# Designs tried in a protein design chat: VH-VL binders against p73163. Part 5

Target 1, 246 residues: p73163
Amino acid sequence: MTVDIKTTLVTIPNQNLQIAGYLAEPVAVGQYPVVIVIQEIFGVNSHIRDVTERVAKEGYVAIAPAIYQRQAPGFEEGYTPEGIEAGRKLKDQTSSAEILSDLEATIAYAQTLPNVKPEEVGLIGFCFGGWIVYLGASLPTVKATASFYGAGIPHWAPGTAEPPITYTDKIQGTLYAFFGLEDTSIPMADTEQIEQALTKYQVNHKIFRYPGADHGFFCDQRASYNAEAAADAWQKVKQLFQTELK

## First folded at step 4 (VH-VL)

Design a10 (framework fv_reozalimab_arm2)
Fold by ESMFold2-Fast, scan of step 4:
Structure a10 (fold): chain C 246 residues (1-246), chain A 123 residues (1-123), chain B 110 residues (1-110)
Amino acid sequence: as target 1 above (246 residues)
Amino acid sequence: QVQLVQSGAEVKKPGSSVKVSCKASGGTFSSYAISWVRQAPGQGLEWMGGIIPIFGTAKYAQKFQGRVTITADKSTSTAYMELSSLRSEDTAVYYCARDKYDFWSGYRGMDVWGQGTTVTVSS
Amino acid sequence: QSVLTQPPSASGTPGQRVTISCSGSSSNIGSDTVNWYQQLPGTAPKLLIYSNNQRPSGVPDRFSGSKSGTSASLAISGLQSEDEADYYCAAWDDSLSGPVFGGGIKLTVL
């Protein structure tokens, strides 16, 4: 059952940085778990705002921080060739340490909100955000993580940092990973390496591989949208958050 | 293993249109990016446009915008390039090629090419 | 004219090392990877190098690529007579939102 929500733009402090955030929250009085929604390479665009609202309608406080705040304040792009090029270049200019710092600051900010249950933290992220939330799942306060089509988890990081897979042994919560089998940016071997790492370190996990689904299959604004895979994946996300976040 | 097979040579009159087909076999067609590249006699390679899945719609080079239409039919695993208002300068070999733009890693080029279709525009 | 600049011709003798240059700008080579294509007379182009320096399966290791700033180079070591062909560099151009080709270079093996 969906609930009525309210949306606002907020500012998330992280030392001398002021991170723009998109907040969606239930209108009804109460306390709710919080879910941090992490962008694709395109910034906090209309799709990420829509996802943030969809999460909130399920009974969560949902916040989407601007991951590119340092590089390009206010950056958002659609799914155009220009947007893809711009977003990819900004991704390559990020820092794993700064991303983790900003994610921690976003969680801390959320925990100050009077309608948030501070111990009930989940993450959901797409594309670059899928990479980010895998890394973020290593944070001790994170109970549930939904990682959608996270490319490069086994082998890529900006600069000289270690890729997210090296942090798998720090994951204390439950992680669901969602992949399209037609996604050429994430070979089957990468998804198998992720599964092996999660199994090796006894992380509570599920991996969903969708036949016929490509990168971005969850986004109804992308040509790669796959309604059947998106619907199934959303059911799994709801099950994950309902089980792990009280 | 992907193969691209193009339709046969065409002779067209000025002012008409030509539609060249490119049939793919092997792999999943809906995941292919297909680009069209032409080469006039004795000239270099010229990108006309393509259907790249991550872009959603066909993208066209500025020179051909308004005259070229690129489409795909998943049921027959066939891509098409239609060029209208033909002029003698459009006489060329037209190639389809499997293009690869990885949103994560960047552009990786065209790794499988059709055999080419000769289009001659004469009166 | 071509967006990427290549010399129109080059020549070498069997066994020689030949280098083919390609010059672009910040919107293409400076911001994305470079590809190289070989075109033998009467045939479709063949992808020779992708992602600056990677070879597709079946391309001999005597072909290598490099990139520095807004320029790229293709090197052919141990030149053979069958290498006589046209060579094209290509890159994604973010201003044009599509791939752009060099004008091509005709390599003659003497």
Scores: ipSAE 0.183, ipTM 0.591, lowest interface PAE 3.0, mean pLDDT 90

Design a11 (framework fv_reozalimab_arm2)
Fold by ESMFold2-Fast, scan of step 4:
Structure a11 (fold): chain C 246 residues (1-246), chain A 123 residues (1-123), chain B 110 residues (1-110)
Amino acid sequence: as target 1 above (246 residues)
Amino acid sequence: QVQLVQSGAEVKKPGSSVKVSCKASGGTFSSYAISWVRQAPGQGLEWMGGIIPMFGTANYAQKFQGRVTITADKSTSTAYMELSSLRSEDTAVYYCARDKYDFWSGYRGMDVWGQGTTVTVSS
Amino acid sequence: QSVLTQPPSASGTPGQRVTISCSGSSSNIGSDTVNWYQQLPGTAPKLLIYSNNQRPSGVPDRFSGSKSGTSASLAISGLQSEDEADYYCAAWDDSLSGPVFGGGIKLTVL
């Protein structure tokens, strides 16, 4: 199932902004669905590049745009107290409208690639990216969304914007959400509010809660890595994309 | 309801080292940072360093770099602070405290404190 | 040797409103939120205020915090004898990548 891939740094245009992107794609000639991979607060770092490559090896064109392009071009950090502080401050300087615009620009860019099936769009995001892809799931072209440990979905947005949960009724595709039960930044009540909203608006969804897993459980570069939860979650992601993206 | 319980008082000679323990109960140990703060007699609070168990990383105040080592054992929910090359000026009460520092909200202070460990360095 | 500056002492009478000041710089109070700690004699510090003006569960509403620029204040309304303690401000310092404390202020209730 794993295929040979190639990786390229690309530039994604959005009006006057040129967004850096990390592209991973199958080498074999053909057309593939596209999956947009959205960073944690740490930028498009080595972990996000590895995830982008892993998605591509499953038979997708995968692109990770630099969400912090406006605030800090080239930003990437590891999992240190300094990295957390820097990434959190950049997160707080973002705008929901700008993020959504940059997501739309990334999708539009992907749709111009000759090896992309333009109607087959998926999203996967981690941490801040989990928040972002929940918001992005509201875009009409998005068929499948995997949201990992997205904090603040029910109650937080930068500035005075509405939180992503208020856009739940716009989700037309399927959304899988993945949470660790030890994650103190995402209380059980938050995961229950998300489930209730998805149920209320009849969104096709599944919510996975992993006992013993903390924030960042999917990342093998973090001390919070939980191999069992990560392996199970990855199987669910593959099932989601195989079912929804043809 | 998280509690932090520290090891007992120590009397040490100059040039020796001391290792203080801080055992957490209740809550999830790996999901919060543990800071070490000392207070010399009649003086204010001084941050020495801290560890975030989920990252496996420790950071130290510049004054203590090279002399202090902070570690954590997730299996026993215990953090440790070891201070080497002790001098009489290291006589102080040493506190461990839970730092509320998460990826989303940022730094929110030290909300649970250990009872303190008195370390006396005498010659 | 403290990074944040506080007066060494303050006093008030029961029922009075007392304000305790704290001064820092752009790398600490100017860029991050302020916490306040109360230390009763012979005890560990207790978190009184976090995120500039938020109270932990169990802290009376007569304690309040505020921040402006590189300075912060703790206000105690309806001062009571039980409030006699040392008070410390603290903030994350971006340059030092860690929390820093004020020198502490001894509040005497006369």
Scores: ipSAE 0.223, ipTM 0.586, lowest interface PAE 2.7, mean pLDDT 90

Design a12 (framework fv_reozalimab_arm2)
Fold by ESMFold2-Fast, scan of step 4:
Structure a12 (fold): chain C 246 residues (1-246), chain A 123 residues (1-123), chain B 110 residues (1-110)
Amino acid sequence: as target 1 above (246 residues)
Amino acid sequence: QVQLVQSGAEVKKPGSSVKVSCKASGGTFSSYAISWVRQAPGQGLEWMGGIIPLFGTANYAQKFQGRVTITADKSTSTAYMELSSLRSEDTAVYYCARDKYDFWSGYRGMDVWGQGTTVTVSS
Amino acid sequence: QSVLTQPPSASGTPGQRVTISCSGSSSNIGSDTVNWYQQLPGTAPKLLIYSNNQRPSGVPDRFSGSKSGTSASLAISGLQSEDEADYYCAAWDDSLSGPVFGGGIKLTVL
């Protein structure tokens, strides 16, 4: 059973930056684990707000920080040709160090909330967010990570940074990765390289590969939505967070 | 390796429409976008529009919106460009081209081109 | 008018280095990568350079690309007679939501 929730806009401080955040939380008095929800290239749009609310309805404090706060405050786009190109350009303007800093600031902010269990931190991210949460899984406070269709994990980073796969040996928590087999932005070889790295460094993990599913299969606002894959993946996410976040 | 083969030359009257086909072979048709680019005699290249699979819809240059329709038939690996309300100024060679586009990397250029279809609009 | 500006013509002699310019704005070259196309007489265009400076397989290394701010350049080292062609730059334009081409430059090898 899902719980009643409330939503609010918050401001997450990170030194000189004020990061906009979308917060969803149970209304019942209590202490809850926190899950940080990381956007696609499209900003904290209606889909990411919906996912944040769905996480909260399962009994978590959920918060989605605006990853593009530095480059484009208030940026959000839908799933149009214009939105994709705008979001991709902003992705290419990010830095791994800034993203990690903003993720750490979001976790620290969440830990100040009176209804949060400060040691019980999970991440979930989609597309660019799947790339980000793989990198973020390397943070020592993160216990559970769900990475959805994260392109470029083995070979891409903005600027001159190392790709997230080079940080695999720092992952202390459990990581579930979700891929569509029809996703041309993530070749099978990339998913195998990720699995090999996780196995090599003895990270607790599961890799889910969905036949017939393309990039963005979880998002019901995209043409690539795959209801069967999305439903199965959501059950796996609930299992992950229920097991790892107490 | 991918090849694009276009339909043959057409002669049309002003006010009519033309539908040009572009059949892909030797690759994964749905993993790439197909663009349509025209070239009037002695003129440069002009992008008309294309289909990007990740969008699930066609997009069009502003100049052609309302009179160009781009479609794809996945069962035959064929893309189509239909241009209506033809004028003499629409006389051109029409090319289809495979955009090496993916969500992550963006546009990486039109790396495979059809042979071109000459469309002549004459009264 | 084309959205990207190229000179209408250029010439060189065999063995020379020739540079072809392409000028745009913040909405196109300033915000996205540049591609270059070669069109030999009577043929379809051929992709020569993508992502500012990358060569497709089969393109000789004497062709190179570069980008700075809102401008891009194609350099041809060791110019050969078979390089006589029209050259087009192209980039995605944010305001038009599609790729735009330069007007093309006719390169003559004297």
Scores: ipSAE 0.195, ipTM 0.586, lowest interface PAE 3.4, mean pLDDT 90

Design a13 (framework fv_reozalimab_arm2)
Fold by ESMFold2-Fast, scan of step 4:
Structure a13 (fold): chain C 246 residues (1-246), chain A 123 residues (1-123), chain B 110 residues (1-110)
Amino acid sequence: as target 1 above (246 residues)
Amino acid sequence: QVQLVQSGAEVKKPGSSVKVSCKASGGTFSSYAISWVRQAPGQGLEWMGGIIPIFGKANYAQKFQGRVTITADKSTSTAYMELSSLRSEDTAVYYCARDKYDFWSGYRGMDVWGQGTTVTVSS
Amino acid sequence: QSVLTQPPSASGTPGQRVTISCSGSSSNIGSDTVNWYQQLPGTAPKLLIYSNNQRPSGVPDRFSGSKSGTSASLAISGLQSEDEADYYCAAWDDSLSGPVFGGGIKLTVL
């Protein structure tokens, strides 16, 4: 059953950087686990704000930080060829170290909120955000991670950094990864390599592969939306967070 | 293996419109952009615009904005380029091409091309 | 006028190494990868190099690409008569929100 929520724009401090954040939280008095919602290449757009609200309606404090705060404050785009190009340019200007720093700052900010259980931290991310939350799962405070269609996890990182798969041995929590089998940006071999790494390092994990689902299958604002895959994946996300975040 | 097959040559009068088709076969149509590139006799390549069928939105080069319309029909795996208010300077070979966008690797260019459609505008 | 600048012509002899240049700006070559196309007379262009230096399947290793700052180069080693063609560089331009082409270079094998 879903709960009533309120939404607020917040500012997340990280040294001299002021990161814009979209906060959604239950209105009822209490303490809740926190879930950090990580954007696609398109910024904290309407879809990411909707996901943040959906997470909060399940009984979590949910925060979506602007990952592109350094490069393009206020950036958001829809799902157009122009938006793809703009978002990809910003993605390529990121740094793994800066992203990890911003995730740590967002977690620390969330832990200062009076309605947050500071030990109960989860991540969920989509596309570029799926790549980011796999990397972020390596942070010691993260208990649960849902990674949606994270391309390049085995082989890509900005600049000279190591790809997220090299951090698999640092994951202490549970990680669920969700892939569409029609997604040409993520070959089957990549999903198998991820599963092998998680198994090798004894990370608690599940890999979900959806026949007929393409990149972005979870987003109801995209033509690639697959309602059946999205519904099943959401049920798995709810199970993950209910089990791991108390 | 994707193949792109274009409609046949057209001869048009000034002031008319032409609509060229580009049918994809042998691979995924919806997820890749289809771009239209023209080449006037003895001249270079000129991008007119493109569409990603799954999004249904087309982008146009500034020079052609207002004269060109690019559409796609996913049910027939066919992209179309319509150019209006034709002038003799529009005489060219018009190509469709699969324009590969990779979320991680960036713009990767046009890897599969149609055979071209000759459009002659004469009076 | 093309957005990317290429010389209009170049020539070489069989076995020679030939380099074809392409100059752009920070909004295109300076911010994204460069592609190269080969066009034989009477045919559609063929993708020869993508992502600065990658070859599609079937392209001989005699063809190589490089990029430095706002400029790019295509190198053809062991030049053959079949390499006589027009060559175009291309890149995404973020100011124009689309791909842009060089003016093309006619390579003659003497």
Scores: ipSAE 0.017, ipTM 0.543, lowest interface PAE 6.6, mean pLDDT 89

Design a14 (framework fv_reozalimab_arm2)
Fold by ESMFold2-Fast, scan of step 4:
Structure a14 (fold): chain C 246 residues (1-246), chain A 123 residues (1-123), chain B 110 residues (1-110)
Amino acid sequence: as target 1 above (246 residues)
Amino acid sequence: QVQLVQSGAEVKKPGSSVKVSCKASGGTFSSYAISWVRQAPGQGLEWMGGIIPIFGIANYAQKFQGRVTITADKSTSTAYMELSSLRSEDTAVYYCARDKYDFWSGYRGMDVWGQGTTVTVSS
Amino acid sequence: QSVLTQPPSASGTPGQRVTISCSGSSSNIGSDTVNWYQQLPGTAPKLLIYSNNQRPSGVPDRFSGSKSGTSASLAISGLQSEDEADYYCAAWDDSLSGPVFGGGIKLTVL
């Protein structure tokens, strides 16, 4: 299916913070589920804007908030050594409480839009965003979550916070997780620990492990792009959102 | 498990070059960066440079830039550090160390060290 | 001079708790994690603590690390004679684009 879309830069209020957001939405009159698109370590760059548009073309209102708004307003980088270093440092400086607060604010903002069905919320995130949306899947309104190559879910959090895996028992929706088997930042044992937690707490889930795929396999702007894994994963994302979001 | 074994001691004249080797055994060579750290007699540790896996390029401390070259031969699992235009101040023990650096974790520290190579620049 | 500042020496008696400090700036400890290395006389350094407070396998839990702002500390509880060594802190420095070391501290067990 194909839907004409329009894109807009928006401002998402969160208390005294004004979070920049990239909004993509169908032009046709109607009400649509909303999908929040969460960045990698590189900010809301051209790839994340492209993904946001691709989600919207499938019949969703899609919003990508700037997770680094506090530390680095307007931050976006490509896939260079300098961009990786800068993005990694911003990731490490971003508090779990701030991340969750910003995600909740983005959902609340989306729910005020006249073309959004406020009960039909999905998340998709990549890299750092995959970590973030696993945590965000614990929010009561979230019905569907697609987590791509989220590193550190079982054991990492900034500061004194607990890692996202400790929130698995609060997940009410369906979660699909996508991992590349060549990804050295996410050992097989980590993906197995995630699967065990989801099974233990009876969360509706699927785990997809792609042979030959590395970290960032979904991004066609990265050297690690894997077209076959990306195509399969996108089909699974479409199935997830079509099934879970009305 | 993984061990780093360095070449033997060198005595060099001022103005010459020295090339020290570091051979990895018991593990995957290409999955980790190899850093070079030196220690002058009675002094502290000083990083010279290394190859960072996430960047795929050698990076050198500014003090040594233009004089140090770090290379690796994957077929022999051996890293090399060549220091040119030697001065008496270059007399030190030179260590290679395995350094795991990736996009998510960043610099995780040097967890396996070679035994050190003494380089003496004669007066 | 070293980029990170450590006292040149410290001492303690067996069973005592000893704390070793490390001071940096916003470009190193303030922006990245701290590692600690132990160097026994005549040997290569050994990684003792990484990522501020994590221990490699085989390092006793009486060694612990902490970080606050631009400073870090290594604590050694239940000090033993075999802990007599030089200790170095280290962190990535943004302005230098590489790891930097403290000057090292010589710990003497009396």
Scores: ipSAE 0.128, ipTM 0.517, lowest interface PAE 3.7, mean pLDDT 89

Design a15 (framework fv_reozalimab_arm2)
Fold by ESMFold2-Fast, scan of step 4:
Structure a15 (fold): chain C 246 residues (1-246), chain A 123 residues (1-123), chain B 110 residues (1-110)
Amino acid sequence: as target 1 above (246 residues)
Amino acid sequence: QVQLVQSGAEVKKPGSSVKVSCKASGGTFSSYAISWVRQAPGQGLEWMGGIIPIYGTANYAQKFQGRVTITADKSTSTAYMELSSLRSEDTAVYYCARDKYDFWSGYRGMDVWGQGTTVTVSS
Amino acid sequence: QSVLTQPPSASGTPGQRVTISCSGSSSNIGSDTVNWYQQLPGTAPKLLIYSNNQRPSGVPDRFSGSKSGTSASLAISGLQSEDEADYYCAAWDDSLSGPVFGGGIKLTVL
């Protein structure tokens, strides 16, 4: 069941930075859990805005912060070779500490909204966002995380920072990770290393591996869209948030 | 596993055009980009352009823009490079190569190369 | 003219270590990864190193790559006569929106 929503562009304060955010929320009076929607390398583009709206239609306040606010205010790109190049350059210019700070600021902003249940925080992220929400799952307030095709979780971070997998022992909530088996940017060994880390630290988790699905299988604007994998993954996301976010 | 096989040597007059083919086998043609690189006698490697077959998108080095057309036929797993208005300095070996473009790590180089096609431009 | 700068030649003797340099700018090596190609006489180039320091399957660990700032280097340890070849560095260039090559270096094994 879906609900009526409204959308607004908001500004999220973080120290001296004003982070652009795309807010989607139910119109009906009430209190809702909040879900932070984290972009791919392409910025808060039309696909991420669509996902933010889809989350809100399920009965959540949903907000997508501009992760590249420091480097390139207003950045958004489509799914072209030029867009990939531009987005990847911006990804490589980020900082794990700044990303965590921006996630924390976004959560704090959401908690000030009168229709938000401040204890009920979830994350969902795609591609670079899948990497980001794995890192963000380490934040104490995060109860549920859906990480889609997060590349480099075991071995990559910008600069000299530690990769997100080193934060696994800090995860207190439930984490679902979604991978396509044809995704060449995420070898099977990486997904197994992630599963081993989650198991080792007794994190409540599920790993979903989709045969025939490639990187970006959830995005209906990409050539790699896989309708069956996307539909199944979305059902799993709804189950995760219904179970963990009250 | 994947192999790239190019068409045979060509001898052309100045002002004419040449079209070189590059047929892929062993792998999924659309899963990678195809680049074209040339090498004049005794000289270095020079990138001309490339195409991502699944998108039909081609991009070209500025030096060759307007003279080069790169296309792909997904049904035959074949990429083509056509160079027009040939000059004597276009005499070179022309290579096609499978170009790795990764969403995460970006440009990862050319890991499989065709055998090369010699094009000689003389009057 | 090449966009990336390499010395035109280098030499070594069997068993020695040789280092091949490659210099670029902020728009190429400074912002993107470096690849290295080996070209034996009369053959197509072969990918030797990608993503700064990764080896394709079948490339011996005698070959290693590194990157620092706007420069990169290829190291060949335990030099063998079969390593006599031309070596090219390459990187994506943001300002040109495409890959660029170094001028190449002829390595002679004496």
Scores: ipSAE 0.144, ipTM 0.569, lowest interface PAE 3.4, mean pLDDT 90

Design a16 (framework fv_reozalimab_arm2)
Fold by ESMFold2-Fast, scan of step 4:
Structure a16 (fold): chain C 246 residues (1-246), chain A 123 residues (1-123), chain B 110 residues (1-110)
Amino acid sequence: as target 1 above (246 residues)
Amino acid sequence: QVQLVQSGAEVKKPGSSVKVSCKASGGTFSSYAISWVRQAPGQGLEWMGGIIPIWGTANYAQKFQGRVTITADKSTSTAYMELSSLRSEDTAVYYCARDKYDFWSGYRGMDVWGQGTTVTVSS
Amino acid sequence: QSVLTQPPSASGTPGQRVTISCSGSSSNIGSDTVNWYQQLPGTAPKLLIYSNNQRPSGVPDRFSGSKSGTSASLAISGLQSEDEADYYCAAWDDSLSGPVFGGGIKLTVL
């Protein structure tokens, strides 16, 4: 059952940086867990705003911070060749340390809101955001993480940083990872390496692999949208947050 | 390992069109972009256009826009380049090549090339 | 006319080091990685270097690449007679939404 929500543009302080955020929250008086929604390479675009609203309708305070605030304030793009080029270029200019700092600042900001249960924090992210929330799952306050088609988790990081898989032993919460089997940016071997790391460090996890689904299968604005995989994945996300965030 | 095999040499008259084929084997055709690059006698490499899977459509160099059509037939794993309104300046070797351009890593070059198709335009 | 600028020719003697330059702009080399191609006489080009400095399987480690700002260089150490070929730099150009090539350089091994 969905609830009525309101949306607001907010500013998230992180030292001297003012990070733009898209906030969606239930209208009814109460306290709710918070879920941080992390963008693809395209910024906080219409799809990410839609996902943020969908999360809020399930009874959560949901916030999407602008990960590219340092590099390109106000950046958002659709799924065009120019948008892909611009977004990928910005992704490669990020810093793992800055991303973690911005995630911590977003969580801290959320914890100041009167309708947030400060100990009930979840993450959901897509594409680049799937990579980011795997890294962010290592933060001690994070109880539940849904990572969608996170490319490069075992082997990629901007600059000379360690890839997110090296932080697996710091994950204290539950992590669900969602992959399409047709996704050429994430070989089967990468998904197996992730599963092995989660198993080795006894992280509570589930890995979902969808036949016929490609990169971006959850996004109904992309040609790769797969309605069946998206519907199943959304039910798994709802179960994850309902179980872990109280 | 993927291999690209092109159709044979062509001799064409000015004003006609030519259609060159490029058949892929040993790899997943849809996982890679296929680009067309030409080289006039004694000259350098010139990109004409390609089909990049993440875009879903062909993209063309401005110089060839309106004269080049690039298509692919997934059932035969074959890409085609058709060049119309041929002039003597179009005399060249035409190459197809597998481009490495993916959503995550970006552009990583052309790692597999066809053997080339010589097209001669003369009256 | 090529989009990226290379010298038209270079020469070296066996065993020596040769460096081949490539100059571009902020829309290509300045914003994306550089690739290098070797073309032996009568053959198709071969990818020699990708992502500025990475070698495909089978390329000897005496070939190396580098990039600084809007320029790139290919270095060939321990030059051998079989290295006599044309060399092309290439990069993705954001403004053109496609790869662009240098004019090519003829390397002669004396």
Scores: ipSAE 0.259, ipTM 0.623, lowest interface PAE 2.9, mean pLDDT 90

